# VH-VL binders against Oxysterol-binding protein-related protein 5 (OSBPL5): the designs that were tried, part 12

Target 1, 118 residues: Oxysterol-binding protein-related protein 5 (OSBPL5), of Homo sapiens (Human) (q9h0x9r126to243)
Amino acid sequence: VVIMADSLKIRGTLKSWTKLWCVLKPGVLLIYKTPKVGQWVGTVLLHCCELIERPSKKDGFCFKLFHPLDQSVWAVKGPKGESVGSITQPLPSSYLIFRAASESDGRCWLDALELALR

## First folded at step 4 (VH-VL)

Design s21 (from t08 with heavy chain Y53F; framework fv_tislelizumab)
Fold by ESMFold2-Fast, scan of step 4:
Structure s21 (fold): chain C 118 residues (1-118), chain A 119 residues (1-119), chain B 107 residues (1-107)
Amino acid sequence: as target 1 above (118 residues)
Amino acid sequence: QVQLQESGPGLVKPSETLSLTCTVSGGSISSYYVHWIRQPPGKGLEWIGVIYFSGRTNYNPSLKSRVTISKDTSKNQVSLKLSSVTAADTAVYYCARHRYGSKYYFDYWGQGTTVTVSS
Amino acid sequence: DIVMTQSPDSLAVSLGERATINCKSSQSVSNYVAWYQQKPGQPPKLLINWASTRESGVPDRFSGSGYGTDFTLTISSLQAEDVAVYYCQQYYSTPLTFGQGTKLEIK
């Protein structure tokens, strides 16, 4: 059951943004390269994460998912048993920062993530 | 096929609280964002606010101090309360919805309920 | 707040002719614009979303265009049932805002 799906710009420790396709389901956020062909990049395990808004005048509507004990937010394997660590996957991180395309999109994402975290 | 229907008193006295209900049929309010929009006679549309399916809300800053939107999932209803009403609050009140991923444009609207603020 | 301004306020067009309605935002809203048709006594009906995407069931004579701050709704060949008030709406940021409306009549 898909709660929400849309493009988000994502970054970890590097300051550069990457536009990726994000699919939210209960308890997990699945990240893909494109919506057309589901090329899996990574899965964020939401039960391990806390969510905070990250308002920014320059970057628009941002929010952060992070592990409170500074451990990786990524699942070990993908939905079809794919392994982590491929060259196309974001570097492992204890947090991810997301940028929504608009303020209204960002508020929808925050609501959806709060529900998925339950 | 989803239907939304507004209901409430057609007449409210100045300084009182306006209470309206939007009843959803053919779908669950738990799966949709429901918005309230109003239209004064002969004028355009004004967005009042939204309740997200989690129960989170967001209100027009112009109305924020007077507005409360809530929902009752067991009754499949969304309610709007607007306090301290004046003649300027006379309008047709609509509820409208959108799905996750459809953004804040409205594919389904209620028929509207007319509210007159008068003594 | 983002202000949406429509022009003209009213427009009279002959049957079969092209009608053009403009909508300008006070700041960039990307392509986050929808267009609605409202007939007397009825709620607004969604025609266009994402500035140019026609809603299912909407006749192909309706088209939208624009990006950033300038948007246009075009009816290529006016039919009698198109007499209505048309509204643009931005959904880029809250509060959501609508244009003041354009009343379309037959000449």
Scores: ipSAE 0.449, ipTM 0.808, lowest interface PAE 2.3, mean pLDDT 86

Design s29 (from t08 with light chain Y92W; framework fv_tislelizumab)
Fold by ESMFold2-Fast, scan of step 4:
Structure s29 (fold): chain C 118 residues (1-118), chain A 119 residues (1-119), chain B 107 residues (1-107)
Amino acid sequence: as target 1 above (118 residues)
Amino acid sequence: QVQLQESGPGLVKPSETLSLTCTVSGGSISSYYVHWIRQPPGKGLEWIGVIYYSGRTNYNPSLKSRVTISKDTSKNQVSLKLSSVTAADTAVYYCARHRYGSKYYFDYWGQGTTVTVSS
Amino acid sequence: DIVMTQSPDSLAVSLGERATINCKSSQSVSNYVAWYQQKPGQPPKLLINWASTRESGVPDRFSGSGYGTDFTLTISSLQAEDVAVYYCQQYWSTPLTFGQGTKLEIK
């Protein structure tokens, strides 16, 4: 069952933001280029992640999912055997930094992710 | 089908703690974010705070030192405690909910419970 | 805190006339604005969300518009049952804040 689905900006390795479609289910965060089918970017395995709020006046409401031992957060293959996709700017392997559209949206994401991480 | 019902004392004395309960029927409180909003007589609406799915809370800074919101999922109840009340806390108190967690507007409200702070 | 200011505080409109209620935010809230109708003795009822999206079951005569800091609720042809206090609300940032309300009466 989908816990939450919405657009989030994700920080790439060159520190620019890319808007991606994120679908949260128990234990996994699925990332797509658009809400439309066939645009899978990657799947984050939440059982290996920790969540932290990253306050920023410059970038708005931000939070971070990361592996505490700096190992990959990504599933190896997609549902149809797809390799992890890439956006224009590649995504880091051991963490992701997200920017919510608003402070209220960000707090909802933090809560939903905490539930999905349990 | 989902109903929200507030309950608590109609009269509270100054300096005491106000305790209110919101009972949810027709659905689990684990499926909603539950907010408390109040309205003094003849005045507008003031958001008090929210309790999230995880049990995390967020409070209006103007009330933060006096407010506690908690939930009991086994009873499908959310409670509000407001300490050190004064006449300014006289209001109708509402609980309200929203689904999915990404939107803080309220499609479902309780009917409200009137609280008068008087000696 | 984001301050929401409504105008006018009260408005008297004849049956069948257009009623317009304005709401200004102290800073940009994008389209994160909802409108509520409250009748005496009742809780507020959600009319509009996302500045302009009408809730299911709300009559077509109600419409919302605006973006950023300026928002408007319009009732195109006032009916007797529309007598109420109307509130705008931002949900961009906590604490959530409401306008002070606009009382709508029949002339």
Scores: ipSAE 0.440, ipTM 0.821, lowest interface PAE 2.6, mean pLDDT 87

Design s31 (from t08 with light chain W50Y; framework fv_tislelizumab)
Fold by ESMFold2-Fast, scan of step 4:
Structure s31 (fold): chain C 118 residues (1-118), chain A 119 residues (1-119), chain B 107 residues (1-107)
Amino acid sequence: as target 1 above (118 residues)
Amino acid sequence: QVQLQESGPGLVKPSETLSLTCTVSGGSISSYYVHWIRQPPGKGLEWIGVIYYSGRTNYNPSLKSRVTISKDTSKNQVSLKLSSVTAADTAVYYCARHRYGSKYYFDYWGQGTTVTVSS
Amino acid sequence: DIVMTQSPDSLAVSLGERATINCKSSQSVSNYVAWYQQKPGQPPKLLINYASTRESGVPDRFSGSGYGTDFTLTISSLQAEDVAVYYCQQYYSTPLTFGQGTKLEIK
């Protein structure tokens, strides 16, 4: 069942923000380029992640999913058998920093992620 | 179509606990955020709080010490309890929702239930 | 808390004339503003979300505009059924807050 779906800005390895479509299900966060013509970017395995708010002077309401031992958070294969190495999006491997459009959006995402992490 | 219906006692004595129920039909409360909003006679709207998908809550700081919002998924109901009521709590109480993926604007409202705090 | 202030408190407009209601936020709320219409004895009805997006079924004469701190609801040609109290609401930050309301009457 889909817990939540919305656009979030995710910080890339070049320190720029990219708006991506995020679909949250129990145990996984699926990331796509767009909602209508969804192209799979990656799947985050939530069982290996910890969640923390990440306050930012410049960027507003932010939060972070990360592997406590700095190992990959990504699934090896996508829903249709895509390899992680085939995606061209420059995202970090052991963490993701998200920027919500508003404080209210951020609170909804934190609640939904905590539910999905159960 | 999704329907929300508030119910409660109508009259509550000062210092007692007000208890209201919002019954949802035409959809599951698990798919919606349900909020409580009140309106004193002749005045504007005041947001009370919300219950999230997980069952966690967020309350207006002005009411936080007195408010509890809970849900019963088996009955498709959301409840509001407000303790230590005074005449200032006299209002029409609404439940309102926004669907999955929407922001905190309210496309569906209940009809409202009138609560009078007296004697 | 974000304070939403509407102007005017009340407004009388002749049938067929333009009605304009303003809403100001105490800090930037981006475009996270909704407008509601409330008739006596009824719950509020959503008219506009995202400052300018009209809800399905809402007549074309209703329009919204604004970004940041200044927002406007316009009724291009007032009809008798438009007599109501109108509220703006920000949904950028909790606690959610509403304007005090603008009462619209026929002149």
Scores: ipSAE 0.382, ipTM 0.788, lowest interface PAE 3.0, mean pLDDT 87

Design s35 (from t08 with heavy chain S54T; framework fv_tislelizumab)
Fold by ESMFold2-Fast, scan of step 4:
Structure s35 (fold): chain C 118 residues (1-118), chain A 119 residues (1-119), chain B 107 residues (1-107)
Amino acid sequence: as target 1 above (118 residues)
Amino acid sequence: QVQLQESGPGLVKPSETLSLTCTVSGGSISSYYVHWIRQPPGKGLEWIGVIYYTGRTNYNPSLKSRVTISKDTSKNQVSLKLSSVTAADTAVYYCARHRYGSKYYFDYWGQGTTVTVSS
Amino acid sequence: DIVMTQSPDSLAVSLGERATINCKSSQSVSNYVAWYQQKPGQPPKLLINWASTRESGVPDRFSGSGYGTDFTLTISSLQAEDVAVYYCQQYYSTPLTFGQGTKLEIK
């Protein structure tokens, strides 16, 4: 079942923020360009990730999902069998930094992610 | 269909600890974030705090040192403890819920329970 | 903490006339504002969320508007049942904060 769905600003190694639609289910975070269009960007496999809060005066409420062994956080295949390397998929990254639209949104996301990581 | 019901002592003596319970029916507390809000007589609303799905809490800084919110999923109950009460803590206490999804506005409220702090 | 300030503290409006209640936040809260109606002896009732989205079952005479720091609740044609205290609430940042309330009476 969907635990949480909302827009988040995301960045990885390249440091550019992109606003994307994130759908959280047990064990997996699905990332899309928009809520209504089935334009899949990537899938984060939560079983290989750790979560930490990264407060920032400059960027607001942030948190980080990362692979403790510095390997890619992205799934190799998408939910419909799409392969890594599609133009809609980012380059592999060992971490993702998320910026919530508000502090209250960020606290909800932290709680939801802790649940999904269990 | 979803109902929230507050309960607790109507009268508490100064310096004691106030203990209230919110019982949820028609839905599981595991599916909601539950908040406590209070309203002193003739005054406005003050947010006390919230308990999230995992049991994580967040409290109003003005009350943080005195407040504990906890939950018992097996009883479908959320509890509020407020220590070292004074006359200023006299209020109607409400529990309220919202569903997941970055929505800290309240579509369901309990009926409220009146707490008077007096000797 | 974000402070929510309502104006006026009270107003009297004739039946059928427009009532306007204002709410100002001490810093930008985007559109993260809800409005509640509270009648004597009852808990608050959600009217509007996301500054302008009417909650299901709320009469269409109620509308909300605003973004950033200035928000308005409008009742286009006041009815007797609308006598109540109205509160705005921001949910952009914790602690969640409410306005002091506006008491609406019939003239």
Scores: ipSAE 0.459, ipTM 0.826, lowest interface PAE 2.5, mean pLDDT 87

Design s37 (from t08 with heavy chain G27F I29L N58Y S102T; framework fv_tislelizumab)
Fold by ESMFold2-Fast, scan of step 4:
Structure s37 (fold): chain C 118 residues (1-118), chain A 119 residues (1-119), chain B 107 residues (1-107)
Amino acid sequence: as target 1 above (118 residues)
Amino acid sequence: QVQLQESGPGLVKPSETLSLTCTVSGFSLSSYYVHWIRQPPGKGLEWIGVIYYSGRTYYNPSLKSRVTISKDTSKNQVSLKLSSVTAADTAVYYCARHRYGTKYYFDYWGQGTTVTVSS
Amino acid sequence: DIVMTQSPDSLAVSLGERATINCKSSQSVSNYVAWYQQKPGQPPKLLINWASTRESGVPDRFSGSGYGTDFTLTISSLQAEDVAVYYCQQYYSTPLTFGQGTKLEIK
C-alpha cells in the first residue's frame, strides 16, 4: 500500500522550508511532522493534481503538486477523522512545493508520484 | 533466489545498434528499478541509465542521444539499445537493481555480457 | 557531473594487515556513497552503503567512513579472498558516478 515514505522539505506561502514526513499511497500523499507517533499535518488528494519539476540553483531538486484550476488539493479530514494539522508556516490550498534531499531522491519521488497519480 | 541475466550479441559492427536484454527472476520489476552500467576492458564502471517502475528513464548525458532503455514487465525483461556504436563502446555490460523507495546503490548485479565492437 | 577520485590506484598489503582505500568527490555528496568489490570475471558486489553501513553478509573486517567529500574504505585484517578491485560510487546526483577503482593485491 505504501508506495514511498521519506522526508521532504515543503515550502509554504513564505520562502522558508519545513522538513516533514511524507507517505505516498495510491491517490493520496499523507504529510506528518515526524515518522514516529507522527502528528498528521494534511492529506493531498492526487486525483486532480498535476506534477512538474521546478529546478532551482538555489534550492536544489524541487517539484510542485498543484490543482490546474486553482482549487484546493487538501482532503477535508485526515485518515482517522483528524482536522488539518499544524505546521510552522501556512501552506497554500491549491499547490505545494517540495524540495528533495538530493537529486536522486527527487527523481525517485517524481517516478513514485507519477505512478500514484495514474 | 535473486538473479539478473544479461543477453545479447557478443559482436557488433561499427555504426550498428547494440541491443541487450536483462531478464530478472526472484523478484518483481514492480518493486525494483533496473540500471545499466558498463565497463570497458581494464577500465572502471560507467553508469548508462535507469528505467523506473512508471517507465520513466534517465540517461547519462554522455550517452543520452544514443541510448534507449525500455521494459516488458510481462516478461520481466529490461532492454538496452545503443545506436551508432564505435570501438569505444566495447565493454562488459551489466544490469543492476535498486529497490523502489531506496537510494541508487546496487545490491544485485547481473553476471555481465561482453560486447565487442569490431568490423 | 560529480567526479569520484580514488587513491591509491593500487596497493599491496600483507595478509592480516590493514588496507585503507580513499575516495574523494569533486563536491559534497553528504553520505550518499557506496563501496563495491569486484573480482576478476565477476560483477561488482555491494559492500557498504550510506558511507558506513555494511551490507548483510559482508564480513565485519570491512568498514566505511566519511561525509561530504572524503570517504574511506578499511579492511582491518586482509584475507586472501579480499584480492579485488574496489570502487566507490556516489548516488547523490545523476549521472551516477564511480571512482576509477583501487586494485588490492597481496604483498
Scores: ipSAE 0.194, ipTM 0.751, lowest interface PAE 4.9, mean pLDDT 86

Design s38 (from t08 with heavy chain G27Y S102T, light chain L96Y; framework fv_tislelizumab)
Fold by ESMFold2-Fast, scan of step 4:
Structure s38 (fold): chain C 118 residues (1-118), chain A 119 residues (1-119), chain B 107 residues (1-107)
Amino acid sequence: as target 1 above (118 residues)
Amino acid sequence: QVQLQESGPGLVKPSETLSLTCTVSGYSISSYYVHWIRQPPGKGLEWIGVIYYSGRTNYNPSLKSRVTISKDTSKNQVSLKLSSVTAADTAVYYCARHRYGTKYYFDYWGQGTTVTVSS
Amino acid sequence: DIVMTQSPDSLAVSLGERATINCKSSQSVSNYVAWYQQKPGQPPKLLINWASTRESGVPDRFSGSGYGTDFTLTISSLQAEDVAVYYCQQYYSTPYTFGQGTKLEIK
């Protein structure tokens, strides 16, 4: 059921980038510190999100998942009932900005997210 | 076991539309991207385009106005249409798979199908 | 479009000797480079991806190196079955582009 899994850099509240492991399934994006099971950071509920490419002269290929009404994109609990995880860099509540390692990687992620958003 | 197999007419007349099919076995195309690559006689490889998970496509700009790639997941097939062909489109046409998560670019190729554009 | 240029166009190497094929990109492609081997009448076979990661089942005499714009495929001790055309490919940006190919022959 996993559509895509790979590392992405995600923009924190202070505009620093953190490399996190992202696992995409229909309707949800699961975020982990590493590919190792049990290091859950958060789950994005895709049914409430819109996806847009974010052009950037400095950061390369970027895209954004956001709630159109500025509400939280995050699930209350993790996939196994975990409480919200913590990481060094805090993440915004109503949007996430992602940076792909290449244009090719970014296009693959945009396609996979559009599929998962259906 | 993974197998990709191209099929279609070996001879196409100038100005007609070339139609090729890639039949996939051993895995579902729903989990992989499928690319088309061609090779004119005695020349190198040219990437034609890709169809992604969602059915979105991306084409080589040099061919974009003439190319359509589509898929039928129920038949596990990917199709290539190339319109307004000329002698320059004579080539061996390959389909190849890639899965982003593994980052294997073109890890499996079909055997290729030869297309000659001639009257 | 990113242009991939291979050198030499052809080379002849004696059995057991080292063969080196170079590939240069017109702009940085990080390490998003794959190498393929193609024998007459066959489809290309993936040898190396991620510039230096050897694919499963590929003999260890094949190695890749490079980053940015300059890439090299090395065959440490040429065997008869290595006679083929070799292609580099960038997959950093679409359209994906291949080098023109290097024909490797036995001296």
Scores: ipSAE 0.363, ipTM 0.791, lowest interface PAE 3.2, mean pLDDT 87

Design s39 (from t08 with heavy chain V34W N58Y R99G, light chain L96Y; framework fv_tislelizumab)
Fold by ESMFold2-Fast, scan of step 4:
Structure s39 (fold): chain C 118 residues (1-118), chain A 119 residues (1-119), chain B 107 residues (1-107)
Amino acid sequence: as target 1 above (118 residues)
Amino acid sequence: QVQLQESGPGLVKPSETLSLTCTVSGGSISSYYWHWIRQPPGKGLEWIGVIYYSGRTYYNPSLKSRVTISKDTSKNQVSLKLSSVTAADTAVYYCARHGYGSKYYFDYWGQGTTVTVSS
Amino acid sequence: DIVMTQSPDSLAVSLGERATINCKSSQSVSNYVAWYQQKPGQPPKLLINWASTRESGVPDRFSGSGYGTDFTLTISSLQAEDVAVYYCQQYYSTPYTFGQGTKLEIK
């Protein structure tokens, strides 16, 4: 069952934001390039992650998912058996920073992720 | 069909705590976001606060020191407590729902329950 | 807090004529605006969401427009059942805030 699905801007080490389609299901966050002709980017394993808020006047309502022991947050294969080696992963392995379009969007994402991380 | 029904004491004395309950039927409260909104006689609407899917709450800053919103999933009820009431808290109190994802507007409202603060 | 200001406070329009209600926000709220209709003794009813999207079942004479700080609700041909108070609301950020309301009457 899909808990939430929407576009979020995502970044890692670089300051550049990339708009990606995010689908939240129990225990996993699925990331795709687009909702219409989706190409899988990665699957985040939520049970190994921690969540923190990163509010910013310039960048709006931001939050971060990360592995507390600096291990990979990514699943090894996609939902249709895609190999991670066959798809370029532009994002760091141990954390992701997300930017919501509004405070309302950000609060709803935080709420859904907190529930999924329990 | 989803229905919301508020209930409360009707009359509350100044300095006491107001307790209101919203009973939801036709859907589970744990699947949505539930708000309390009030309307003083002859005046406009004031948002009080919300309880989210996870149980997390957000309150209007003007009321946050006095307000608590909670839910009881087993009874399918959302509750509002407002402490230290004054005549300014006299209003019709509504519970309202907002939906999943980007549906932050209030698609369903209860009928409202009238609260009068008077000695 | 974002302040929503409506104009006019009250409006009298003849049956079949156009009614226009304005709403201004103190800062940009993008298109995160809803419009509600409230009749005496009843809860508010959602008419428009996302500034311009009509809620299911709402007559096509109702339309919304605007982006950023300036928003408008238009009733193209006033009917008797449209007599009500109309409220705009932003849901861009908490606390969610409403305009003070515009009372619409028949001339």
Scores: ipSAE 0.372, ipTM 0.789, lowest interface PAE 3.0, mean pLDDT 86

Design s40 (from t08 with heavy chain G27F I29L R99G S102T, light chain T94R; framework fv_tislelizumab)
Fold by ESMFold2-Fast, scan of step 4:
Structure s40 (fold): chain C 118 residues (1-118), chain A 119 residues (1-119), chain B 107 residues (1-107)
Amino acid sequence: as target 1 above (118 residues)
Amino acid sequence: QVQLQESGPGLVKPSETLSLTCTVSGFSLSSYYVHWIRQPPGKGLEWIGVIYYSGRTNYNPSLKSRVTISKDTSKNQVSLKLSSVTAADTAVYYCARHGYGTKYYFDYWGQGTTVTVSS
Amino acid sequence: DIVMTQSPDSLAVSLGERATINCKSSQSVSNYVAWYQQKPGQPPKLLINWASTRESGVPDRFSGSGYGTDFTLTISSLQAEDVAVYYCQQYYSRPLTFGQGTKLEIK
């Protein structure tokens, strides 16, 4: 069951924002390059994550998913059995910073993620 | 003006369920989170839990098995129930709000209500 | 859980002198720290949020600083009405946690 699916900007390792397609299901957040021709980027395991609004006067409405002990948030295998080590990921290992298109969209995402986390 | 006010019994017997109500005015429970925080006599502050604008809750793991937070948005009320109370639950109980979006700190607090657990 | 540890437990400062209260987190909380003032018989009052942003209506003698694990609340020139217990709080992750409090007195 898909709880929410939409584009979000995610901060990469070079501190730049990349627009990615995010699909939220109970317990996992799947990240793809596009919705039309989905290329799997990674799967976030929500059971190990905390969620918090991230203050950014410069970047607008942002929020953060992170592992409280700085361990990896990523699943080791993709939905078709892809190994994460075989796919170059531009994203940090222990956290993800998201930027929503608006405060309203961000509030919807926070609510959906709180539901999926617990 | 934003206000929060706690109410409930001042005395509760051991093993019973403590029930408190927080009545809010000056803002909508559909737009704000409400938290419960307690303070035992002469001690510091302990976070109990939160109810989100959506009605979802999150509780301090140390209290999760005994705590239920609920709300009635139409009555502007948030309720706290704490089961199986002991003397360790004697405290001043506060409700406080923080805003959704850019506020995750407690900008407004109720005056607090004193609860004593005694036989 | 993130543990917030304040120091000192109590301090006495002369009127007009600088008071400094410290708060340490058991892991990085970025700048997600608030400071509260509590006077006897009253609820806590928000002074500082986001580690260093002063709340509206709070006198400019109050300032906050810090990032990561070490945070400081400073009162540049102590006034009589500043006698209170001060608490730090992290809101980086749940459960939300507070320091044990620092009692500020006039000497």
Scores: ipSAE 0.006, ipTM 0.562, lowest interface PAE 10.3, mean pLDDT 84

